# Designs tried in a protein design chat: VH-VL binders against Large ribosomal subunit protein bL21 (rplU). Part 25

Target 1, 133 residues: Large ribosomal subunit protein bL21 (rplU), of Prochlorococcus marinus (a2c733)
Amino acid sequence: MAEKPAAKPKAAAAKAEAKDQSDSYAIVEASGQQFWLQPNRYYDLDRLQAAVDDTVTLENVLLIKDGKNDTTVGQPYVKGASVELKVMDHRRGPKIIVYKMRPKKKTRRKNGHRQELTRVMVQSISIDGKALS
Short names: E, the ipSAE of ESMFold2; O, the ipSAE of OpenDDE; V2, 0.75 times the mean of E and O plus 0.25 times the DockQ between their complexes.

## First folded at step 17 (VH-VL; framework fv_dargistotug)

Design g3b (from g1f with light chain A91Y; at its last look DockQ between E and O 0.30; V2 from the best seeds 0.00; counts 0 for: pae E 8.7 > 2)
Fold by ESMFold2, look of step 17:
Structure g3b (fold): chain C 133 residues (1-133), chain A 120 residues (1-120), chain B 106 residues (1-106)
Amino acid sequence: as target 1 above (133 residues)
Amino acid sequence: QVQLVQSGSELKKPGASVKVSCKASGYTFTSYYMNWVRQAPGQGLEWMGWINTHSGSPDYAQGFTGRFVFSLDTSVSTAYLQISSLKAEDTAVYYCARSEWELLGYFDYWGQGTLVTVSS
Amino acid sequence: DIQLTQSPSFLSASVGDRVTITCRASQGISSYLAWYQQKPGKAPKLLIYDASTLQSGVPSRFSGSGSGTEFTLTISSLQPEDFATYYCQQYNSFPTFGGGTKVEIK
């Protein structure tokens, strides 16, 4: 049987409530880096092999907060947690030119280096198939 | 110089469709996102969504996920906004605006706007 | 969905006055905020991006400040050509605009 949609949040009087203060988020590990991910925000990751418009799922989730002040901490990863990303585009980063004062063996030479990146949009944050958005 | 030139004003009856064009020049069209912004008479600005000009993939703001369709013709560096089943409340000026790939979301160049009037 | 609240919605001022417009975000947006000027019948014009960086060709009497949830546009000495409507816009997520501030002559 299909999952029933999440129950509507209980209504509170709008005159004195700050209902928008707590957002859902996840802290994930990708390519040796940690990202604090929120729904519907962009992030530039190291180049992924996925095609534009593909969905990429990250499962190395260190922590999830569901916006109702419930926090789940992984040891090291939260079991059953995932973050779904939509691939927006593939690109190279800005060209970098560095002029040196120190010996070149300790610093970069002048060159046209660009890091290859993939821009992704966070579509959903889920635990055990239940989206927290 | 960077320029966005939009199609002329439109007078339509309820239930009709309209297609607004936005022709870009002076830059590499597929290197910037194209955004659509609505402004009803006497009202503020409302972001409708954007389209990735490299992939052709659109994203729509909440409230614009139905009758509004973004599309491209990259061979002529042109973006399109199509509105179907026009309602009187669709009367507005529609702007195209580009945003930078690296800092997506602010709009450095705008089209002149296209007035769409929906009246019986 | 990040809401931006501008204040005031309307402001009456004289040439030479210092004008301050406030934009408040419903949640943190770092410095991902832009300001636009719009004159009647014209498209908006970008004034400031990244909260405080002036767009090329914008007069230095315009300045922006703020981070997080509170942002300010300041015109240090109002000129006749500055009577317009001003909008803030965030781009920390899907873009949203403030409601606008109309600046008119007293």
Scores: ipSAE 0.012, ipTM 0.628, lowest interface PAE 8.7, mean pLDDT 81
Fold by OpenDDE, look of step 17:
Structure g3b (fold): chain C 133 residues (1-133), chain A 120 residues (1-120), chain B 106 residues (1-106)
Amino acid sequence: as target 1 above (133 residues)
Amino acid sequence: QVQLVQSGSELKKPGASVKVSCKASGYTFTSYYMNWVRQAPGQGLEWMGWINTHSGSPDYAQGFTGRFVFSLDTSVSTAYLQISSLKAEDTAVYYCARSEWELLGYFDYWGQGTLVTVSS
Amino acid sequence: DIQLTQSPSFLSASVGDRVTITCRASQGISSYLAWYQQKPGKAPKLLIYDASTLQSGVPSRFSGSGSGTEFTLTISSLQPEDFATYYCQQYNSFPTFGGGTKVEIK
């Protein structure tokens, strides 16, 4: 009886909608995921160990694009690059209901999972202490 | 019932200061952001910024820094907007508006608005 | 800042008409868009949030659709009380409003 592989939670791939090419952005690694971050935007990351209104700095920056300058790609990270995040809220993601049925045992288990998330606002993207415009 | 009640209309001279109040009731005041929105006569809505009602930390929109100050008195569930060095262009209706802590950004309840008129 | 462009700025319609208002964002905002109704001398009223979720107590003739950069508010059958100015507002970044759409009697 082939165990039907548990449907991988579709990571809400934030569709990289048509970015205004003029805006600076960074690709960062956080919690084993990659995020496309732009200044003054909100993002939901995995739960951060920080209080609301705290500033968190991400240093694992894979790529930086200054809207006026060339793209800098890290190996694996851009040296001297950082992204400052303001913690806005701690939230729970949508409730995912996992239904497990064992047909031979007439056992049905319904488990609800809510991912713990932290909403952050990108305050700045910097290289060598200089904020990108 | 959720209510936001603002202070009455103000008539001020240029260079004066005004303080608008927004009293919240019918909900846990510290569980929501309080936003301020400006509307000049015959114009659209302009978000001025918000204040975290739990931490008291404000964020101001571009163009609303310096002369605009958000504050709280959590003991009476009241948010305040202070405008200093008033200018004629500050003549507008000012609204307080609640936004959910978890959802950050849409305004589900509004104050009735406070008209501030700046005239010589 | 994310700019929202509403179209049209003015709309003349009759009672019973289907009305559609468009809001375009300068960049992707996912589904973080709200719609408001404002009547003269009154505060705005929330109609729709998360692009398509109807606020409690709002009539079902109001509906919202869209994602990313293009959004629409639809009034399926315009009622006399629906003559007002409508605003879109994004909250994917710091909140910004559209310029508004005034719906007037034809």
Scores: ipSAE 0.108, ipTM 0.733, lowest interface PAE 2.7, mean pLDDT 88
ESMFold2 (binder alone), look of step 17: mean pLDDT 93; pTM 0.951

Design g3c (from g1f with heavy chain L104F; at its last look DockQ between E and O 0.44; V2 from the best seeds 0.00; counts 0 for: pae E 5.9 > 2)
Fold by ESMFold2, look of step 17:
Structure g3c (fold): chain C 133 residues (1-133), chain A 120 residues (1-120), chain B 106 residues (1-106)
Amino acid sequence: as target 1 above (133 residues)
Amino acid sequence: QVQLVQSGSELKKPGASVKVSCKASGYTFTSYYMNWVRQAPGQGLEWMGWINTHSGSPDYAQGFTGRFVFSLDTSVSTAYLQISSLKAEDTAVYYCARSEWELFGYFDYWGQGTLVTVSS
Amino acid sequence: DIQLTQSPSFLSASVGDRVTITCRASQGISSYLAWYQQKPGKAPKLLIYDASTLQSGVPSRFSGSGSGTEFTLTISSLQPEDFATYYCQQANSFPTFGGGTKVEIK
């Protein structure tokens, strides 16, 4: 399937003059997808092969925005950048009904499926071992 | 009908231990987080932490990592709060409250509360 | 920890009044804010989640608004059963509660 990143969105600035410094974020590549991760927020990702309470470090960082500092864009990855995640939970997502056609009988059948997910907490975004604020 | 029923009031002396129970019914116990919230007399609400009822893994708020232990017995759909080495300042009502995966960190159903009084 | 500051701490109002309660967060929490009502001797009850979404079974006179660091709970026409203490609570990270706002009838 064609699931490589095709383009970078240029979409982020809604609260440009917010007073807090939690506007930091990183765009990372994981599981063939791109994710926009902010510190101290929870995300549900495709199942990670790590135990609850483990720390997972993502190093395939495509872009970092450092609060009011400049945006750093990777070539393809930002050198020395990483995102640390704490694994909070593993579970299956909501049941998704998939439909399969039976051409000879023209009868639709339902197949149940639940996506495997891991809930993570973004603990830090770092460049060269220095956490962003 | 979702219901959280807590154990009754406790009167304890300093240095003792207490174990508060929270029995859940009307839903799949292991599909929700169980939270513990403290309210000292005349004071506001204070989140103590939660326990993942699926994995059994607790997370404690700062200040609750020592003498406070969350646990489960999933066979009877019950969560527990144990407080050891009780101090007078532990006198409070202790609530259990559930939160959904999708209502992340919001507490939709609460137990009736358990008053723990610590005095000589 | 994210600190939530409610104001006022106490208010007195008449039946039929429009009441507003504010909650200020020490950092941006997007829309991850809930409001609870607590009557004396009772557990809190969820009124509003995600800043503005009304919980099932809550009367439509309750509404919530705000994002970022500033949030408001509004009661459009205060009823006798609305005399209670109201708490905000953020869910942007590990939960924290505001200090509460006690609403009493005049």
Scores: ipSAE 0.123, ipTM 0.684, lowest interface PAE 5.9, mean pLDDT 83
Fold by OpenDDE, look of step 17:
Structure g3c (fold): chain C 133 residues (1-133), chain A 120 residues (1-120), chain B 106 residues (1-106)
Amino acid sequence: as target 1 above (133 residues)
Amino acid sequence: QVQLVQSGSELKKPGASVKVSCKASGYTFTSYYMNWVRQAPGQGLEWMGWINTHSGSPDYAQGFTGRFVFSLDTSVSTAYLQISSLKAEDTAVYYCARSEWELFGYFDYWGQGTLVTVSS
Amino acid sequence: DIQLTQSPSFLSASVGDRVTITCRASQGISSYLAWYQQKPGKAPKLLIYDASTLQSGVPSRFSGSGSGTEFTLTISSLQPEDFATYYCQQANSFPTFGGGTKVEIK
């Protein structure tokens, strides 16, 4: 019984195409997922425990690329690296319908799930308190 | 049907203030951002900023801070743009436009626009 | 801020022509680009979002393509009602518009 792969949230597709530009970026770990973050861009993350307009600092930075400098890779995190995020909004994502069928029990369950998301704007990426350009 | 209806044309003197309204209908007002877009005569579109209709938090584009204020009256599903200390350069058509969360800030519905003319 | 450059700024075409408008971004915006049509004295109308998704009620002669920094709007066969100004807009960060492309009758 082929489990129909859960439709990857559209947020995951934004990861792949950002590769080609020489702009500064950081790869961060948030909510058990990795995100490619660039300054002055907004992203949807899992629900953050912060109010709208709050600044949230992510310290779990796996990699930093300064557009003109070498890539710094953390082990597992880049020491002294941080990403500042402005919380823009809290919303529920699209409704995902999950069908679970138990063939032996002739039971079908339809569950709806809405992921709580936080839209954030990347304000800055910094190493040792110095913001990357 | 989704509609955004703006207030009528305004003629103001330099230094005066204007308040443009945008009344929304046909949808849940607090589920969408309300954006303001300026268009000077014969010029292109310029995004001024948006207001989160749920939180009431505004974000202003560069160049639209200070004299420009976004506000809401959620009880009547209305967004407002106030411009203070009007200048001749503020002469433009001002549009409100909604953005859906799931559509990442695309403007799917627009008001008809409000012409603000600033003349001596 | 992300800058969008449209080309050409002006385009003269005839009914039935294939028209292509380009939008270039100063930095990568993935597929977060929209196209709008504006007629004189009217508000803009959303045509395409996510670079290639046609808005409901928009004729199929309109199509969008591109990703990253290069995007195109195509009108396969220009109709009389298509003479207007077209704008691209990015939604990868705070919204910005291109300078517009005016499509005029030849």
Scores: ipSAE 0.343, ipTM 0.800, lowest interface PAE 1.9, mean pLDDT 89
ESMFold2 (binder alone), look of step 17: mean pLDDT 93; pTM 0.954

Design g3d (from g1f with heavy chain Y33W; at its last look DockQ between E and O 0.19; V2 from the best seeds 0.00; counts 0 for: pae E 7.5 > 2, placed apart)
Fold by ESMFold2, look of step 18:
Structure g3d (fold): chain C 133 residues (1-133), chain A 120 residues (1-120), chain B 106 residues (1-106)
Amino acid sequence: as target 1 above (133 residues)
Amino acid sequence: QVQLVQSGSELKKPGASVKVSCKASGYTFTSYWMNWVRQAPGQGLEWMGWINTHSGSPDYAQGFTGRFVFSLDTSVSTAYLQISSLKAEDTAVYYCARSEWELLGYFDYWGQGTLVTVSS
Amino acid sequence: DIQLTQSPSFLSASVGDRVTITCRASQGISSYLAWYQQKPGKAPKLLIYDASTLQSGVPSRFSGSGSGTEFTLTISSLQPEDFATYYCQQANSFPTFGGGTKVEIK
């Protein structure tokens, strides 16, 4: 039972956990999911139709935290807010690993599924054309 | 077995250019990004940037966006670092190091290093 | 730019000693930290990634711990081949290295 060990793609940024409140971030909605984006960190999103090195702008911004403790909450979106992304690469994610805990009577994981992904770097977070970071 | 073999040491005068090569073997070259790391004499390690070996798209660390150029020749599984307008402060050992998609920014294999000396 | 501060910058130790090196990040980096060993005249060697995962082929006397902003590298019983300089490096964003910790023979 030789299994290829696979770690799912790790985003460079987990949810914000810094204690000093100096970090800026935005919560955005993309493909029905929410992402906590910080500047200068990379994330794996569902495949985007953009070329490597293209800039992609996300405007469905649910919340922005300024590192100066200024938080803006959208209703549902923060008006005039955007996040600029640079496309780094397009790839398929790793296959789902099959373990002994796959028997039907316990839990069943989907086999062979690989997501189409785009890795992006967060360039800036802005409100009304002014970058926060 | 994975190997990264770099070109030999270089002695240059200020204002010259140098091109350091890093030839990869033992793995699929375009499946791993290539990084360049500088170490000045008696100093620590400094990440200079990386290049996507599939697309050829580089990203440079702050301070390395001008005179430093990363490039590839994928037909011979080789990455290059070119430094133009050499200054004495460019004297250092230059390493290539690879990283994989899931561990981007971690450097599991390194070249042996290339000493570039810039002296009048 | 995430700055990493290593402590101590220098230590003397004997074979068999337990050695602990710390690395502090200027902001949270989750578990995205690696440790490297570098011997004079040689390239760095990856010891630990993701804060605590031992790279294959690295002796089990090496271990790493920490998350967020504080991380440690521990060598449980120092061997003659372990006298080297150790660097931490974050991969939460564009990589940066700590200043290094030189471990020398007493």
Scores: ipSAE 0.347, ipTM 0.741, lowest interface PAE 3.9, mean pLDDT 84
Fold by OpenDDE, look of step 19:
Structure g3d (fold): chain C 133 residues (1-133), chain A 120 residues (1-120), chain B 106 residues (1-106)
Amino acid sequence: as target 1 above (133 residues)
Amino acid sequence: QVQLVQSGSELKKPGASVKVSCKASGYTFTSYWMNWVRQAPGQGLEWMGWINTHSGSPDYAQGFTGRFVFSLDTSVSTAYLQISSLKAEDTAVYYCARSEWELLGYFDYWGQGTLVTVSS
Amino acid sequence: DIQLTQSPSFLSASVGDRVTITCRASQGISSYLAWYQQKPGKAPKLLIYDASTLQSGVPSRFSGSGSGTEFTLTISSLQPEDFATYYCQQANSFPTFGGGTKVEIK
């Protein structure tokens, strides 16, 4: 009986911000996840190793859209692209209950997990040192 | 029960300073953000900024930098708004409002407001 | 900053009427919109958040809809206590309010 893979905690799906095609955005890779980021918006990422009010720069930018301009897709990353984040807070996410059942041993374990998160503000998205509007 | 109780009305002269307090009760003060919202007489609501009650780090809206200072006394679960160099245009009701972490800047509880009048 | 435009600014209605208020954002804000009710001399009260989620203790006659740039607040049957000013507020960026809609007795 194949151990049903533990449902990966649904990463707090960065609420898919409705693609306002008119706004600049970047898709970045952080902590093995992809995030859709727009300037001057808040996001919860996995715990960053930074203090509150620190500026963190993400360089693993997969895609950039500059307003009405063409989309730039990286291979695997957009060269010269970066996203500046301000660390706003560190908190624990919602409690996720993980059920582990061992059928042969009739043992049920219920564990609670709370993901450590970092709330960030996207300060800027830039390519080659030029901030996107 | 969650409550935010603000200090009383203030009458000040131009150039003076005022400090408005907002005392929180009924919840863990450091687990929520505190916001300040201004409302001039007969006007709409204007978000002034917030303060992280855990870190003490404030963010100010555009137009509310310099003369406006947010501060905390966590020992008494109180947030403060200080306005220096008061101007006539600062005449308004000032509200403190709580934001829950999961609700990204919504204001679920409000203080009763503090009227600050600046007159010569 | 994201600007919110409410319409209408003033609305005259009678008890029992269906009232609809609109809020338009200058940029896409997904579902990060709240509605507040404010009565004269009182603090605003949260009615709806995340565009359509009713705050605890708010009557079911209030409802919110919309996403992206266009949002609506609906009061299905206006009650005497509903005459007030209503504000939309976005929480996708630094919070900003709409200009308000005053609902008056006809």
Scores: ipSAE 0.715, ipTM 0.875, lowest interface PAE 0.7, mean pLDDT 91
ESMFold2, look of step 17: ipSAE 0.252; ipTM 0.712
ESMFold2 (binder alone), look of step 17: mean pLDDT 93; pTM 0.955
OpenDDE, look of step 17: ipSAE 0.631; ipTM 0.851
ESMFold2 (binder alone), look of step 18: mean pLDDT 93; pTM 0.954
OpenDDE, look of step 18: ipSAE 0.547; ipTM 0.835
ESMFold2, look of step 19: ipSAE 0.034; ipTM 0.650
ESMFold2 (binder alone), look of step 19: mean pLDDT 94; pTM 0.956

Design g3e (from g1f with heavy chain W50I N52Y, light chain A91Y; at its last look DockQ between E and O 0.09; V2 from the best seeds 0.00; counts 0 for: pae E 10.3 > 2, placed apart)
Fold by OpenDDE, look of step 17:
Structure g3e (fold): chain C 133 residues (1-133), chain A 120 residues (1-120), chain B 106 residues (1-106)
Amino acid sequence: as target 1 above (133 residues)
Amino acid sequence: QVQLVQSGSELKKPGASVKVSCKASGYTFTSYYMNWVRQAPGQGLEWMGIIYTHSGSPDYAQGFTGRFVFSLDTSVSTAYLQISSLKAEDTAVYYCARSEWELLGYFDYWGQGTLVTVSS
Amino acid sequence: DIQLTQSPSFLSASVGDRVTITCRASQGISSYLAWYQQKPGKAPKLLIYDASTLQSGVPSRFSGSGSGTEFTLTISSLQPEDFATYYCQQYNSFPTFGGGTKVEIK
């Protein structure tokens, strides 16, 4: 009676669930500019008056997209919407040449400028205290 | 081992120029920033500015614009500080110092320093 | 610019003493503070970064503490080789140094 060799269980290939990159995003107004922000991404904003590792909350949210859900557009802002940012670094942008012209005095000044920036990480986007997935 | 080796002491007259070199070894030169720090005789440390090794772009601290020029030769992993129109008040030890971050950095390795003496 | 004020500027101590140096920032700098040791005619040496992290190869008798605006460097038992000038440096903004603290033999 030949003992049938026990079939080695096929190691279930753990499908690495591709972390569904959340299609969620917000358009926010910061420092007079509009930014497209997604969770867990880094962005350079104008210099924030915050220390590194501080959390900054933006409330001027113009638009929110929650994954496959409908887009919410603010008038001018989405009520109850907020974006939490973590300050990661303070940086300087690339050197740009700034021309200042005084029309009446025919004086032109050419100055180099480096914009002070703050690197932030988007921690969460929320509406009415509920974080978007 | 990480090393920063600077050029030797300089004696210059007022109005002359000097160029100090800082040769890096033991690490990837373009993966870290290079800073310059000044120390006048018997005084404290003063950060002069930074040069971004990946782009060659310099940023100067207030008071170190105009006569001070940072440059790189990445092919030999060397940073340079040039001072033009030297003044007596420029007499100091100048250090190159490595940092990991652009503005939010501490200096983990230093050159041995270069004494620049400006005398008539 | 962020100003750092060290105290005292001068400190006389004996071998074996506990030494404490204070660094105060003009504004909050989180934990982004480093401490350096400088001996005469030598470059500064990094001792501590991130307020309390000991640099590799630095003796354990050195320690750092503090956050925000007040920081301290402590030498638990001063050794003969520890007579030097110590500097704090912040890096939450453009780097600035304290004025230094010279530790001398009593």
Scores: ipSAE 0.015, ipTM 0.640, lowest interface PAE 8.2, mean pLDDT 87
Fold by ESMFold2, look of step 17:
Structure g3e (fold): chain C 133 residues (1-133), chain A 120 residues (1-120), chain B 106 residues (1-106)
Amino acid sequence: as target 1 above (133 residues)
Amino acid sequence: QVQLVQSGSELKKPGASVKVSCKASGYTFTSYYMNWVRQAPGQGLEWMGIIYTHSGSPDYAQGFTGRFVFSLDTSVSTAYLQISSLKAEDTAVYYCARSEWELLGYFDYWGQGTLVTVSS
Amino acid sequence: DIQLTQSPSFLSASVGDRVTITCRASQGISSYLAWYQQKPGKAPKLLIYDASTLQSGVPSRFSGSGSGTEFTLTISSLQPEDFATYYCQQYNSFPTFGGGTKVEIK
């Protein structure tokens, strides 16, 4: 059963708040969506097939801001840019207990109430092999 | 059921080393992460870092990237914290704490703590 | 990293009182917050995870609420065995703990 993108609101909220706390960031594209990533921050993404402790490299980088306020904008992607993620954990989102105000017309949806997530740590943001963080 | 049993308290001189053990039982050791948490006397809790039990790779909190080493012996379901070049400010209770394998970052089971005292 | 500020640092209350402890994060952490109880000379004990989910075996007088940057632990009717220090802990990033709230019975 297809879940509403509950994970998207979680990732978007973390992205917005993380941007305010960082000198450097990258905006990347994955599956037609944009993510604002800062070094040394956790993000909960939709489940990835990578194993825990693997590094996942994102290369579809739309924009990089370094800590000295230099901004590089891609057309559409910044050539030679990458973001390396370390897979920290595969987890489920908050459990939704169908216990309060049981829906009269609805069946219980225990399986549809937990998003499968992968928690990642942003290890580095690089352009042409030079790490910005 | 789940149990984390730590080694006994230690009294050390400055400059010595100590190795604290944390033996796990009642669950599949390599399916959960092991964390180390420090508490100086009369102070709050401080996360020191994590060791990923499936790979043996550690991540250390800032401030713990020098003299502190995490390791494992999976054959006996045991995690270790080694502290070298002990200083007086290392005096604290050291806890191991388990993270559930799907829920990184909160600690459902804790060891009883190991007091390490460093005095001249 | 993400700083957690607990208030109050110390709290004195009578048996039967309603007790409220606040934890504020320096940036949004969604619902990735846990609460622990630590009695003197003992290891911390998990009370609540995911901001509001009660750990198995924890008395129902404990409850948690909040999301984003502000979170609350409530003890609806304080009991003598609730004398302890309470800590919040976030796991939206590398874990950090709040400074603790010591609860003393008058």
Scores: ipSAE 0.006, ipTM 0.597, lowest interface PAE 10.3, mean pLDDT 80
ESMFold2 (binder alone), look of step 17: mean pLDDT 94; pTM 0.957

